VH-VL binders against Protein FAM180B (FAM180B). Designs and how they scored, part 5

Target 1, 160 residues: Protein FAM180B (FAM180B), of Homo sapiens (Human) (q6p0a1)
Amino acid sequence: TQPHAGQPMDSTSVGGGLQEPEAPEVMFELLWAGLELDVMGQLHIQDEELASTHPGRRLRLLLQHHVPSDLEGTEQWLQQLQDLRKGPPLSTWDFEHLLLTGLSCVYRLHAASEAEERGRWAQVFALLAQETLWDLCKGFCPQDRPPSLGSWASILDPFP

## First folded at step 1 (VH-VL)

Design m1 (framework fv_mavrilimumab)
Fold by ESMFold2-Fast, scan of step 1:
Structure m1 (fold): chain C 160 residues (1-160), chain A 120 residues (1-120), chain B 111 residues (1-111)
Amino acid sequence: as target 1 above (160 residues)
Amino acid sequence: QVQLVQSGAEVKKPGASVKVSCKVSGYTLTKLSIHWVRQAPGKGLEWMGGFDPRSGKTVYAQRFQGRVTMTEDTSTDTAYMELSSLRSEDTAVYYCATGRYYSGWYFDYWGQGTMVTVSS
Amino acid sequence: QSVLTQPPSVSGAPGQRVTISCTGSSSNIGAGYDVSWYQQLPGTAPKLLIYGNSNRPSGVPDRFSGSKSGTSASLAITGLQAEDEADYYCQSYDSSLSGYVFGGGTKLTVL
């Protein structure tokens, strides 16, 4: 609560009426130097103080509940994403989910030591990158067709 | 393992307010998305609202806008749901639950429920 | 009345197959929103049974399955057991209400 604004000091908030501005600087701090891969393969926020901010809590819950931590889960979500693209353009939520899942793939690709596992993460990343570009060009890019899967695999990680 | 433990039964007069608590055990409240669902005796489930990490805000069902407030006390790992201007039709069991998103919200862990009776 | 329509009751004998329907509209199931299912034993809180139309949480037997078609969804229970006797609720999102909606519930009786 805000005492000097005439609101009573309490642990109770206004809920859906709560206006907490999200600082872009905090989001950049979280994404630039705030993330790491844990031993189970899940991205988490390194700094608990940053994780306790409003944007940090939002990002923490997205990573914890909504971004897959393993290859099978990532492939499953990619399938779900294909169904979501049959309708309107991706929501801000779906686009963020797509970007964070792609980021997770890059971390897992870098951490993989087996060539076969590295190839699988590279393949999934290529497919997610394709989806990201399709979304980026919807309505503002004058292009007739998106890049093919083969071109994405070749450009993004042909020899992992 | 996540456990949600709710406060005990309440009896209220019409026009009063009720505040139900939901204590999180086995996990940290700030890492959960808590939602509230109620069930009138012999009737179905009704979603009231919860924290939506997509927007970073607490969202309330339209029917309860202006009457419900959902808050959290991180020092005690306790979530609260306060419903004001109570009417007899607010008599129900109120549940807290943890929400997860997979092409829509679903609720995987549930509290035991709190019976709120509104009578004159 | 509930936004999602379920039959008030369904019954079957042990070992049989029963199906519980959940009928929505163009603003919810028909708009492509996923359906989840919950089981509620008398005097207890609901338990998640199916999420995202057809996915089972760990610990839910494979004799429970979900499906979705058009404006409707269904929960199928095969090899019916006495312990399945409970109320079952479907749940989805409704764009007209900008919120989550539950069905009216179906009481399953095991004969």
Scores: ipSAE 0.006, ipTM 0.515, lowest interface PAE 12.8, mean pLDDT 76

Design m10 (framework fv_mavrilimumab)
Fold by ESMFold2-Fast, scan of step 1:
Structure m10 (fold): chain C 160 residues (1-160), chain A 124 residues (1-124), chain B 111 residues (1-111)
Amino acid sequence: as target 1 above (160 residues)
Amino acid sequence: QVQLVQSGAEVKKPGASVKVSCKVSGYTLTRLSIHWVRQAPGKGLEWMGGFDPEDGKTVYAQRFQGRVTMTEDTSTDTAYMELSSLRSEDTAVYYCATGKYTFGGYRSYGMDVWGQGTMVTVSS
Amino acid sequence: QSVLTQPPSVSGAPGQRVTISCTGSSSNIGRGYDVSWYQQLPGTAPKLLIYGNSNRPSGVPDRFSGSKSGTSASLAITGLQAEDEADYYCQSYDSKLSGYVFGGGTKLTVL
């Protein structure tokens, strides 16, 4: 019963009728070509028509409430991730939070003008990606251990 | 390709303990999460607990805490579930199952490959 | 009583559609934990039918589909066949119990 910012909203929270199932194709279009940083530095959905769909409204809430708006907040979220790994399994909502935070890092990395700032965003992204790949590899991965993503941080910064 | 083969049926008296085995083949046990689920005759499925060999964490359902122990032997790719202080209400088929890889979840929330089940009968 | 609520039985004729509901709460399905569905034929182990709310394992026909809305999930079976007669279970995770939970099961009878 304890509310969490990341908890998925039910149909009564969005008003009117039953909540429609999320369309993975719509989510893919939103994530592939529908997102950008706004003038306030927040990740947002460009297309208002897509934003007004059930998946778009849900994504907007996740972006507003889950994704940290700055580097320090993103680093703090990463620090807390290990505590989540020790507790109950993450919900799909919490895993979406992890993925959206990583996506935000990529947008912030490309928007950064200074090499030092780009390097910090790249490092945080690499750590989030490593945690994601490690978790995904718990089920039937061919390798005993996923490859280290530390070297990928340097690749993400083309001008180290 | 993964298969789970469980030990044979057991008949126990109240107060005894039973240890059910689950042999993994077609993959390495260290890369699998193993769950134990039971089903009383004519009743539904009940999760007892699961051992995640990747991080070494074992989680038991509250109602079995203190009576159940789940272990593994990686040298033989065999998982075990031991239930102590048996009561007649523990009469059930006991299943082992692997966790399912699910892209949308941080951990596998489904159970993919199931053993054939082990009937445990508790009677005086 | 099961944590997830299913109707105890449903029935349909060959070729028809049936839907099996699975009602949870804010601590499980409503929390965002994925729902899986299992088919169990008499005397056999359960078989994974749907995972991650709506995904089918290899070999499961398109006649089976899963959906989720709010605190509930549904399994739809179209084009009913005699071999679909079985018990069906939904399953999720519950944060208050810190464990996996099953529905009470639904007996599907093909008339």
Scores: ipSAE 0.000, ipTM 0.506, lowest interface PAE 13.1, mean pLDDT 75

Design m11 (framework fv_mavrilimumab)
Fold by ESMFold2-Fast, scan of step 1:
Order: structure tokens, then C-alpha cells, then sequence
Structure m11 (fold): chain C 160 residues (1-160), chain A 120 residues (1-120), chain B 111 residues (1-111)
């Protein structure tokens, strides 16, 4: 095999199969590095050094090529997600795209200057947030609707 | 369960067009991303095009741009791939394939394939 | 010509381990686009074997595993069985081509 920089081997895993360790600290640094909208309305990572890491390159490509940069594309993605509500849970790929699309909506909402445009981004964000909560509830909540305020309080703080 | 059923084999002359259908059952076509992949006899898989959720449009591989048209009829849950100006090198099995969730980036269900033979 | 490079053939005896490599570039696997693997038995459509670099769909035995490092991915098959004899294809997305790409395929022969 090829030499792998920063690729630890996990030979102690048994049963369900092998899984490489992840570097969650780098992902948190990417989130904390700050994202900004470019002139085309796409999110990008401000810290070019972090963007050049393996997780950074993946995030950069998802933002540039797979997250919609305009309202119409974002509304279409939302419609697709709503159509999937009665299907199986979202794949990891789809869930990542959902989260990044929601983040893009927040940035576009903040950057919008026209009241009508701002209102539309806010509406799309709210609906994407509902889809995120719907997906996260599958497996934790027995209900087939998004969890209520009380239900989420119980999950976030299971002890009185 | 998702099932894809394709139309039957076709024999065409050079310069003709062929239109292959792919009937989706088990899920609505609107919930799936449909792609077309071909395989020449004894050769590997070649992606021709499919739905791109980022642009909200069907996109085609560059080598097929101008010769291929991919359409969907959501009322009958049927996808179509039409390839025009056929050449002998277009002889291949043509597959429709889909991904649930649209942005999955992989093809989880495949049709049985449609053999298209182009000969004079 | 394929964008992702696979060996044309690999072979092994029953019970052994084989690995199939998939080599890409900075515009696909090296850009952290996920790698999927497909098994194609003679005369049949391809079947999804691995997705998202390492995940198995329901019904795929744990003898099949995927890995990814840098610009390359690998499919490992342990406890090789006669029914594993098939063609195997890797697949990813290429940002320069703006489309999905497949490896050239590897024929696995069980001796």
C-alpha cells in the first residue's frame, strides 16, 4: 500500500469491522475558522491552510459544488427533502448536505438587503431546520412528527 | 423497495436514434436521482449523465453533450434516455440507476440493462 | 480509458484475502469525494457493495470492506469464496469533469 500521512491504522477493531479514527478537532477548527460568502453567494472557508487539510478539502468541495448558491436551488433541495419524509432516514451524505445547505441559508439571510428576499431565506431556513429535527428524531423519538419543545427538553436533559 | 425495469433490446442503424425507458416502482420518481450508465461488450462502466441536485437540472457527460437527452415523466414514474446520431461504438448495454436521497453520490438501485446494437 | 485506475485482474484461493486498488487524483478521490464499489456478476447489472468509502448496504457480508487514503481507495475481500468471482468497479465524482467517474474494473478469479 501507499504511505499515508496522518492515517492511523486501527487493527484492534473486532466484530462489526474496521473504522478509521477521525480528527474531530480539525472539523471544529474548520467551523471556528469562520465561513463567508463569496461574490457568487457560495460559502468558503476563510483559513486557506485549514481548507487545504483533508477534511477541509471535502468541506470546500461540498460547499462549492453541491450546496446551492441561490434561493431557487435551495428551495428545490428543500422540496426534495420534504418528499423524502416518509422514506428511510437520510444517508450521511444527504445529512451533511442538509446541514451545509442550512448553514448557507443563514449566511444568505444575513447578507440579504431586500426585505422580501430576507423573508424567503428565513422561511427556507426554518423548513430546513424542521427537516433536520425530523431526521434526528428518527431512532430517538417514537413519534412520526418533529419533536415538541417538551420532547427535546427531555432528550437534552434526561435527568431532573 | 425500489425496482427499475427497462425497455427491451434495440437494433439500430448508424445515424439513427434510440430511446430507452426505465420504469420506477416502489418509490416516486421525484424522490430519486436517475442516472444513465453504459457498458460496451467486454468493457467497463461509463457514466452518461443524470440529475444534479446542486443545479436542479439533468447534466450530461461532456462526450455525450449534444447527442443525449434525458427526460422524466413523473405521472408514470418513467425515465427516458434518448441517444441520437448513433455510431457502431455506441453498441452497449445501457443501465438506468438511481440513488435514494438524490445527493448520495452513489447508485443503490440498477435496472436490468437494455442492449443497444448499432450495425449496418 | 477510465479516470480511476484499477488492476485489470486479481486472483486468490478460497479462504484467502484479496485487495483491489482504485487510484484517482486530486480532482476526485484526493478531493475527498466518497468512493463506492460495485460487484457485477456475469450477465447481471452491477450491485452496490460499498458506499461512502467504508459502509456496507444491508445484505452485504462483512467479508467486504472499503478503505480510502489520499488519492486512492481499496476494496478488501477476506475469506474468499467461489461466489465472489465477478467484476468489481470503484466509483467517485470528479470536480474537473463535473460528473461521476468509474474505475476500469477488476476481474476477480477464484482459483
Amino acid sequence: as target 1 above (160 residues)
Amino acid sequence: QVQLVQSGAEVKKPGASVKVSCKVSGYSLTKLSIHWVRQAPGKGLEWMGGFDPYSGRTVYAQRFQGRVTMTEDTSTDTAYMELSSLRSEDTAVYYCATSYGRWSGYFDYWGQGTMVTVSS
Amino acid sequence: QSVLTQPPSVSGAPGQRVTISCTGSSSNIGAYYDVSWYQQLPGTAPKLLIYGNTNRPSGVPDRFSGSKSGTSASLAITGLQAEDEADYYCQSYDSSLRGYVFGGGTKLTVL
Scores: ipSAE 0.005, ipTM 0.501, lowest interface PAE 13.3, mean pLDDT 76

Design m12 (framework fv_mavrilimumab)
Fold by ESMFold2-Fast, scan of step 1:
Structure m12 (fold): chain C 160 residues (1-160), chain A 120 residues (1-120), chain B 111 residues (1-111)
Amino acid sequence: as target 1 above (160 residues)
Amino acid sequence: QVQLVQSGAEVKKPGASVKVSCKVSGYSLTKLSIHWVRQAPGKGLEWMGGFDPYSGRTVYAQRFQGRVTMTEDTSTDTAYMELSSLRSEDTAVYYCATGHKYYGSAFDIWGQGTMVTVSS
Amino acid sequence: QSVLTQPPSVSGAPGQRVTISCTGSSSNIGAYYDVSWYQQLPGTAPKLLIYGNTNRPSGVPDRFSGSKSGTSASLAITGLQAEDEADYYCQSYDSSLRGYVFGGGTKLTVL
């Protein structure tokens, strides 16, 4: 009855029909006007009505419980992803987490007030972008694994 | 409507291998994720592994890694589960099931089950 | 040794309410992975009863309901009927195992 891929939570929240696409207006509002950083640095949906829709509810759960709210947590999650990853493509769940973690990094980059903090978020975002690009290539692009967070540290810290 | 029909019961000796089939009808196998779950007599359900058609990857439960192989023949809409190095503790009913479209932790449609008996 | 813990048995009389618990941990239910429930009548394959914590498939009576709190989930059956006598299993995903996990099962006896 459905073209479903095995995953812990659905990656597509729709109105309730088989293969029904998400309403463009709701998705636009979520991406354009519905998201903000809270006082703890966690990305959340501002509008409770949007958050109560199928896509909003799923997004809210992912942002609150699966996307790290700080730099250290983001680096730890990325390292765990890289350590567990055996090759492209990622599972739908892991890919969703990767994209949302990247989105969180973009918001944190915009909100960062100090150059040093911006640089750290930019570095993590670049590594997340590389993981995303590597996954999107699948069998049609070189499967060059991006460097792990630890390997970049060894390159960027030539001084004690 | 999707229907899963499994192969018939099998009796195997210890050390042998068994290959169970799961025929999908009413829908394309390429658009479904097939999972395998077993149940020993009088015991609970145990997930063995499943195929994610979107990623093209099959994932196995850790305890079956190295002994189980799950494959699909999309030309016949048939999924297979092969378990090797059989032991008496592998005596169980083996089920195939489809993953739910929206809720990954849900197996929507189940096959009727295949009894595999391992005895000398 | 199941990763999700269920009571081995529960019983009730016709018309009563029973609840079946499913206790997990921070790597599964506590990590907000959805919980599903299955009903298995003697000699049959399991049937999906609840998915996504609270949703019922077509054909499942509304007297069956699911809920989730913290690291645990519960299945509630109201207006208990003789036909409800079966084994019930909860299921979720575990991030540390990177796989699906089932509860040990609960045998419901209708008195």
Scores: ipSAE 0.005, ipTM 0.489, lowest interface PAE 13.7, mean pLDDT 78

Design m13 (framework fv_mavrilimumab)
Fold by ESMFold2-Fast, scan of step 1:
Structure m13 (fold): chain C 160 residues (1-160), chain A 121 residues (1-121), chain B 111 residues (1-111)
Amino acid sequence: as target 1 above (160 residues)
Amino acid sequence: QVQLVQSGAEVKKPGASVKVSCKVSGYSLTKLSIHWVRQAPGKGLEWMGGFDPYSGRTVYAQRFQGRVTMTEDTSTDTAYMELSSLRSEDTAVYYCARVGYSSGKYYFDYWGQGTMVTVSS
Amino acid sequence: QSVLTQPPSVSGAPGQRVTISCTGSSSNIGAYYDVSWYQQLPGTAPKLLIYGNTNRPSGVPDRFSGSKSGTSASLAITGLQAEDEADYYCQSYDSSLRGYVFGGGTKLTVL
């Protein structure tokens, strides 16, 4: 019997109930180990061992099959996401997808060699960051929505 | 208000081709794409294909590759599905459906009324 | 046969609760692809009922709810009404087929 407090408190939500105690640590390890773009512009996990864990396999599936591989697809997905933003909070999966798509934009921004293409990736990232901020604010975010390109450039390229 | 209006019923002979149209209103095809789903009489729903933003290409279910072509005319907000080399097994109601987005994959939030295509000798 | 398995029929009386299952595999629902549900009334086009496993579009009563666990999903309908008599389809994505897949459909009869 264990009537005392001393056991981990399990989430009562369906999504939280399947999380292993080490899952957040594994996710940070995956991100810390580094991501890279393949020749097709797709993000993948560098560490194959970590990519083979349950969180790693889920992340790999999301990156390979769900995160758009080009600018046009990313812009279209962003438009679809914006059409869904009328009140209900994003699911955990959708929020993860939003964050990973933003991360993909950052990698592609730094990989872009042409200035115009770099500008377009920076703009898409700014809009994705705005959606992330809006979700965190629960609809009470400031009015001036997309940061200027210069503002995001200073964050993405502190030494341009 | 979103509406998808499809072209009228078609009767075709085996070996012919059919081209079904889907006129959208209340939004633009430049923002959200149309996918096609068919249903044989008394049977279930079968996805045929549509524009996939992740690949930037129109994708087709393997069963229909080589004999289906899906196009979108953004200037008239009309999507098309052309199926060639028709067989009697292609007799079905063909639906266009607008894609919505959730969890990295699309779902179908608005549907056309359906177009009956009958293939008979 | 269908990649996603649904019972061919289910029945309930007005006011009761019914549940429709949708069983997939590791290449679809088990790969964390979301499940959507569609209602098809006789002679009409399908209508979106649930998307993203649990979300309801505007206009869908809260009597309809979705859930997902492992390789399966479920649609629950509470407070059954005569107007709920219809065919119900689940839908997901399959990584092996690289395409969208539907369940075989379940006919709900309100007794």
Scores: ipSAE 0.005, ipTM 0.487, lowest interface PAE 14.7, mean pLDDT 76

Design m14 (framework fv_mavrilimumab)
Fold by ESMFold2-Fast, scan of step 1:
Structure m14 (fold): chain C 160 residues (1-160), chain A 122 residues (1-122), chain B 111 residues (1-111)
Amino acid sequence: as target 1 above (160 residues)
Amino acid sequence: QVQLVQSGAEVKKPGASVKVSCKVSGYSLTKLSIHWVRQAPGKGLEWMGGFDPYSGRTVYAQRFQGRVTMTEDTSTDTAYMELSSLRSEDTAVYYCATTRGYSGYGYWFDPWGQGTMVTVSS
Amino acid sequence: QSVLTQPPSVSGAPGQRVTISCTGSSSNIGAYYDVSWYQQLPGTAPKLLIYGNTNRPSGVPDRFSGSKSGTSASLAITGLQAEDEADYYCQSYDSSLRGYVFGGGTKLTVL
């Protein structure tokens, strides 16, 4: 099964999408300065005006309902990605989800105060980053498939 | 690779309960998310519930809340679905299936068990 | 009663193309939840045909393809064969129900 080619974000939606074209500048602003980790561990958009744009509302939906908010959920999502992924490229939606999950992981890593939990967030982030880099090769992959979560654990603790 | 093998057909009276089993083979149950889907004779597929790895909790479809209980025995790699207060409308083939996918976009079901026919007859 | 709407039946001649529609709403397909398709031969469990809107699992022929636009999805079958006679179901997730939803099913008849 060949991964299908990525598709750009579809800004058309019932009622309003046609009136609000895609705006890369808005997305950049959201990612650069617009996100904050809430008390539940979920990323949210700080600026309500930005959150009300079409890209902001879509991002809010993805963060609220689609990106895992805790460590176990993030690890389970990564395992599912690794089990199902056959190679690059990912679809546009899968790639965006991968990036947003990685971003959430970075915020959680910075918020973690316990050393063991911080180490687990760093581990998951590293694996997500490798999955992202593998996708970015777009048909020329000098690296083999990224290591699985289990393989990574073995590398970190060769002397159990 | 992974296979799901379900228990045999059941015939129950109205008001009784039925407990269907789903044995996981070739893989660890602890690494799978098992869901249950039923199909009445000549009708479509209806999702009943399952383990959601995103939340770490078992979730049930609203229509079955209070009547269905889904459990797992990890020592025997077996999942169970128990439906109580049976009615004739509960006559259906009950399937277990493993979910696959990305938590943000929803899951799809693969593989499926062979199905268990439950007949509720007075 | 079904939250995803499919035509109850579709038919075509051998070698022809048919499409099966799946119409949802803003709480499911329109909320960017992926659509999967299943084939069910008489007396058997459903089999995954398409996942993630457009992807085919290993072993599914090229003549099956999926697409998605707005609040709807479609399954296209080209080069119809007698073996394709089956029921076909679309499936997504619904945020208002907080659960998985199936279409009502479409019975394909090869004439």
Scores: ipSAE 0.006, ipTM 0.499, lowest interface PAE 12.4, mean pLDDT 79

Design m15 (framework fv_mavrilimumab)
Fold by ESMFold2-Fast, scan of step 1:
Structure m15 (fold): chain C 160 residues (1-160), chain A 124 residues (1-124), chain B 111 residues (1-111)
Amino acid sequence: as target 1 above (160 residues)
Amino acid sequence: QVQLVQSGAEVKKPGASVKVSCKVSGYSLTKLSIHWVRQAPGKGLEWMGGFDPYSGRTVYAQRFQGRVTMTEDTSTDTAYMELSSLRSEDTAVYYCATQKPYYYGSGRYPFDYWGQGTMVTVSS
Amino acid sequence: QSVLTQPPSVSGAPGQRVTISCTGSSSNIGAYYDVSWYQQLPGTAPKLLIYGNTNRPSGVPDRFSGSKSGTSASLAITGLQAEDEADYYCQSYDSSLRGYVFGGGTKLTVL
């Protein structure tokens, strides 16, 4: 019942089908050519047939229920992740959620018309990228945390 | 394909140090994180810590912090675990085990392959 | 002692099904860190039996299966055989301890 608990996993079915034959190729096709923003600003799978595959159905559920559709929601989710996270590694669920939120952020950044809005999406994306990079050391990192939303000025230009 | 061969049994006095080796073959040591797990006679498995050869960083379980050191020698594909200030309660079989870095980035983190174990006996 | 709780022993007759539970908390299994299971035959090193809650490494028979629900995981063994007599350990990661944790182990006896 806790919102932040996420969807319970009794298998590794969420987020990618990385272990299933052909599933990585289908996921690549979905991500590369199969996604678009709907009228609500939510990422959705454009191809109805791809959405009906096992990987497509899992991705659809994640995008609909767990990935924020607007800037404020994305900022709030990042802040909640940062407040609760004590260090790497991330759980399987949180890592997949982080990656998909970053993907959504990139689509919204490209769709943004105002420079100020685009800057805010870029800022949030950079912070999500830092969280992802912190996870890559698999618990072998220094105790230093990635920057928070309040530290955005130190992240801008250049990226890494 | 991956094989881990550990050094032979050791008998130590209380207060001494022991250094156990783990030779890795069938895969590059620089591509594998090595973890150390011990098991006292008749007891369960206890994680001690691990290290990542690529970054040179280590993580130790809190109860071993300050008396365990994990290192590697990539020229011989050998990982080492040194435990100091030995007590009789440190009598155990010590295992090395591999973990592939970036294992699907997914939080799964299994210990894929295990060495045969090294019995360390601490007696007065 | 152990962070993950397992029954100390389980038993079954040849051909039967047994399940071994692994109970965690909100900082490990409940935080969606995946569960691995290891089989330790008498006098041998542990062997990876299940990883990522449900996946079998090559060479592990399909009569071994894993599952996870909430803060707990289970290992199911069907068609019990005498050679299944072993200690079984669950393992996860604990975010509060910032380290890997094992269950206390379960001794399986085939009657």
Scores: ipSAE 0.007, ipTM 0.615, lowest interface PAE 8.8, mean pLDDT 80

Design m16 (framework fv_mavrilimumab)
Fold by ESMFold2-Fast, scan of step 1:
Structure m16 (fold): chain C 160 residues (1-160), chain A 126 residues (1-126), chain B 111 residues (1-111)
Amino acid sequence: as target 1 above (160 residues)
Amino acid sequence: QVQLVQSGAEVKKPGASVKVSCKVSGYSLTKLSIHWVRQAPGKGLEWMGGFDPYSGRTVYAQRFQGRVTMTEDTSTDTAYMELSSLRSEDTAVYYCATGGSRYLGWGSKYYGMDVWGQGTMVTVSS
Amino acid sequence: QSVLTQPPSVSGAPGQRVTISCTGSSSNIGAYYDVSWYQQLPGTAPKLLIYGNTNRPSGVPDRFSGSKSGTSASLAITGLQAEDEADYYCQSYDSSLRGYVFGGGTKLTVL
């Protein structure tokens, strides 16, 4: 069973330029090496070599062009995402988008200097965390231990 | 291994609808991203719509929204493209093509449209 | 008209090198969406020639190569042969249109 004609099979025909690290290895290094906020407030991959791999390019594409870089955009996307709760489970792309938007919120929360802005980022992050858990449960989340909006907000922002 | 076989040529009058079929063999339709592309005589390729693995949904090009419907019958591994309100400028060869796996995850690759049907000529004339 | 711009025609003599450009923007090629190239012989369906900017499907000779820089991509054909006379199309994804886009096509004439 061949997925597509032209997929390199023989190591001789692959060449060094066509070989890239396996996705799990690259993902581990992305999580280990970390992400950082750029001067425009967008999350980006620190290592340009990792960013140039296939999974790195997909992640970079999503971070730079689809993950909101400001609070208003993040709040707007959260509203759209909440509408998806009543449909089928999120696609892999939408779930990646959700996770990366949450990570962006965490970075922005830690970078924020004003209490009001910090509180708003914490609130949005708490709501995104609820959406993530709902998707992981595929609509069958246990009612006994759902995340509490209030408890998550207080953990993420201890300074009112 | 994957093969796409399309239905035969059609001649339609303006205002009619046409439904082109694309039978998938050698692989499961449920795991493939199917796209529809047309080409008017002497003109270039134009993407009409298809399964978009980035959004997990079937997406139609803006130009065809409201006139095109793309469906799949998984029991027969057959994809369909129906175009309504036909005009003379809809005269074209219509292709189905597979854009690879519809599952995109970490490390997934977009392979381009690697397998094409033979094309279905649709002629719209008064 | 086309979101991806190609020259309408290119020509070369047997044995020569030709290149076909594909110019996009920040919403497609510049957004790191991969570029694929297709060859269409008269009266036939398109054939995938290059995918993922630089990769060749099995059966495509190494005379064909793809490259990408910034918002543009190029298809290079070396050792040009009479059988290469065909139409060539680039293709990518556009995030603002949320759909796939083709270049306008380039007719290659082998002199």
Scores: ipSAE 0.005, ipTM 0.502, lowest interface PAE 13.9, mean pLDDT 76

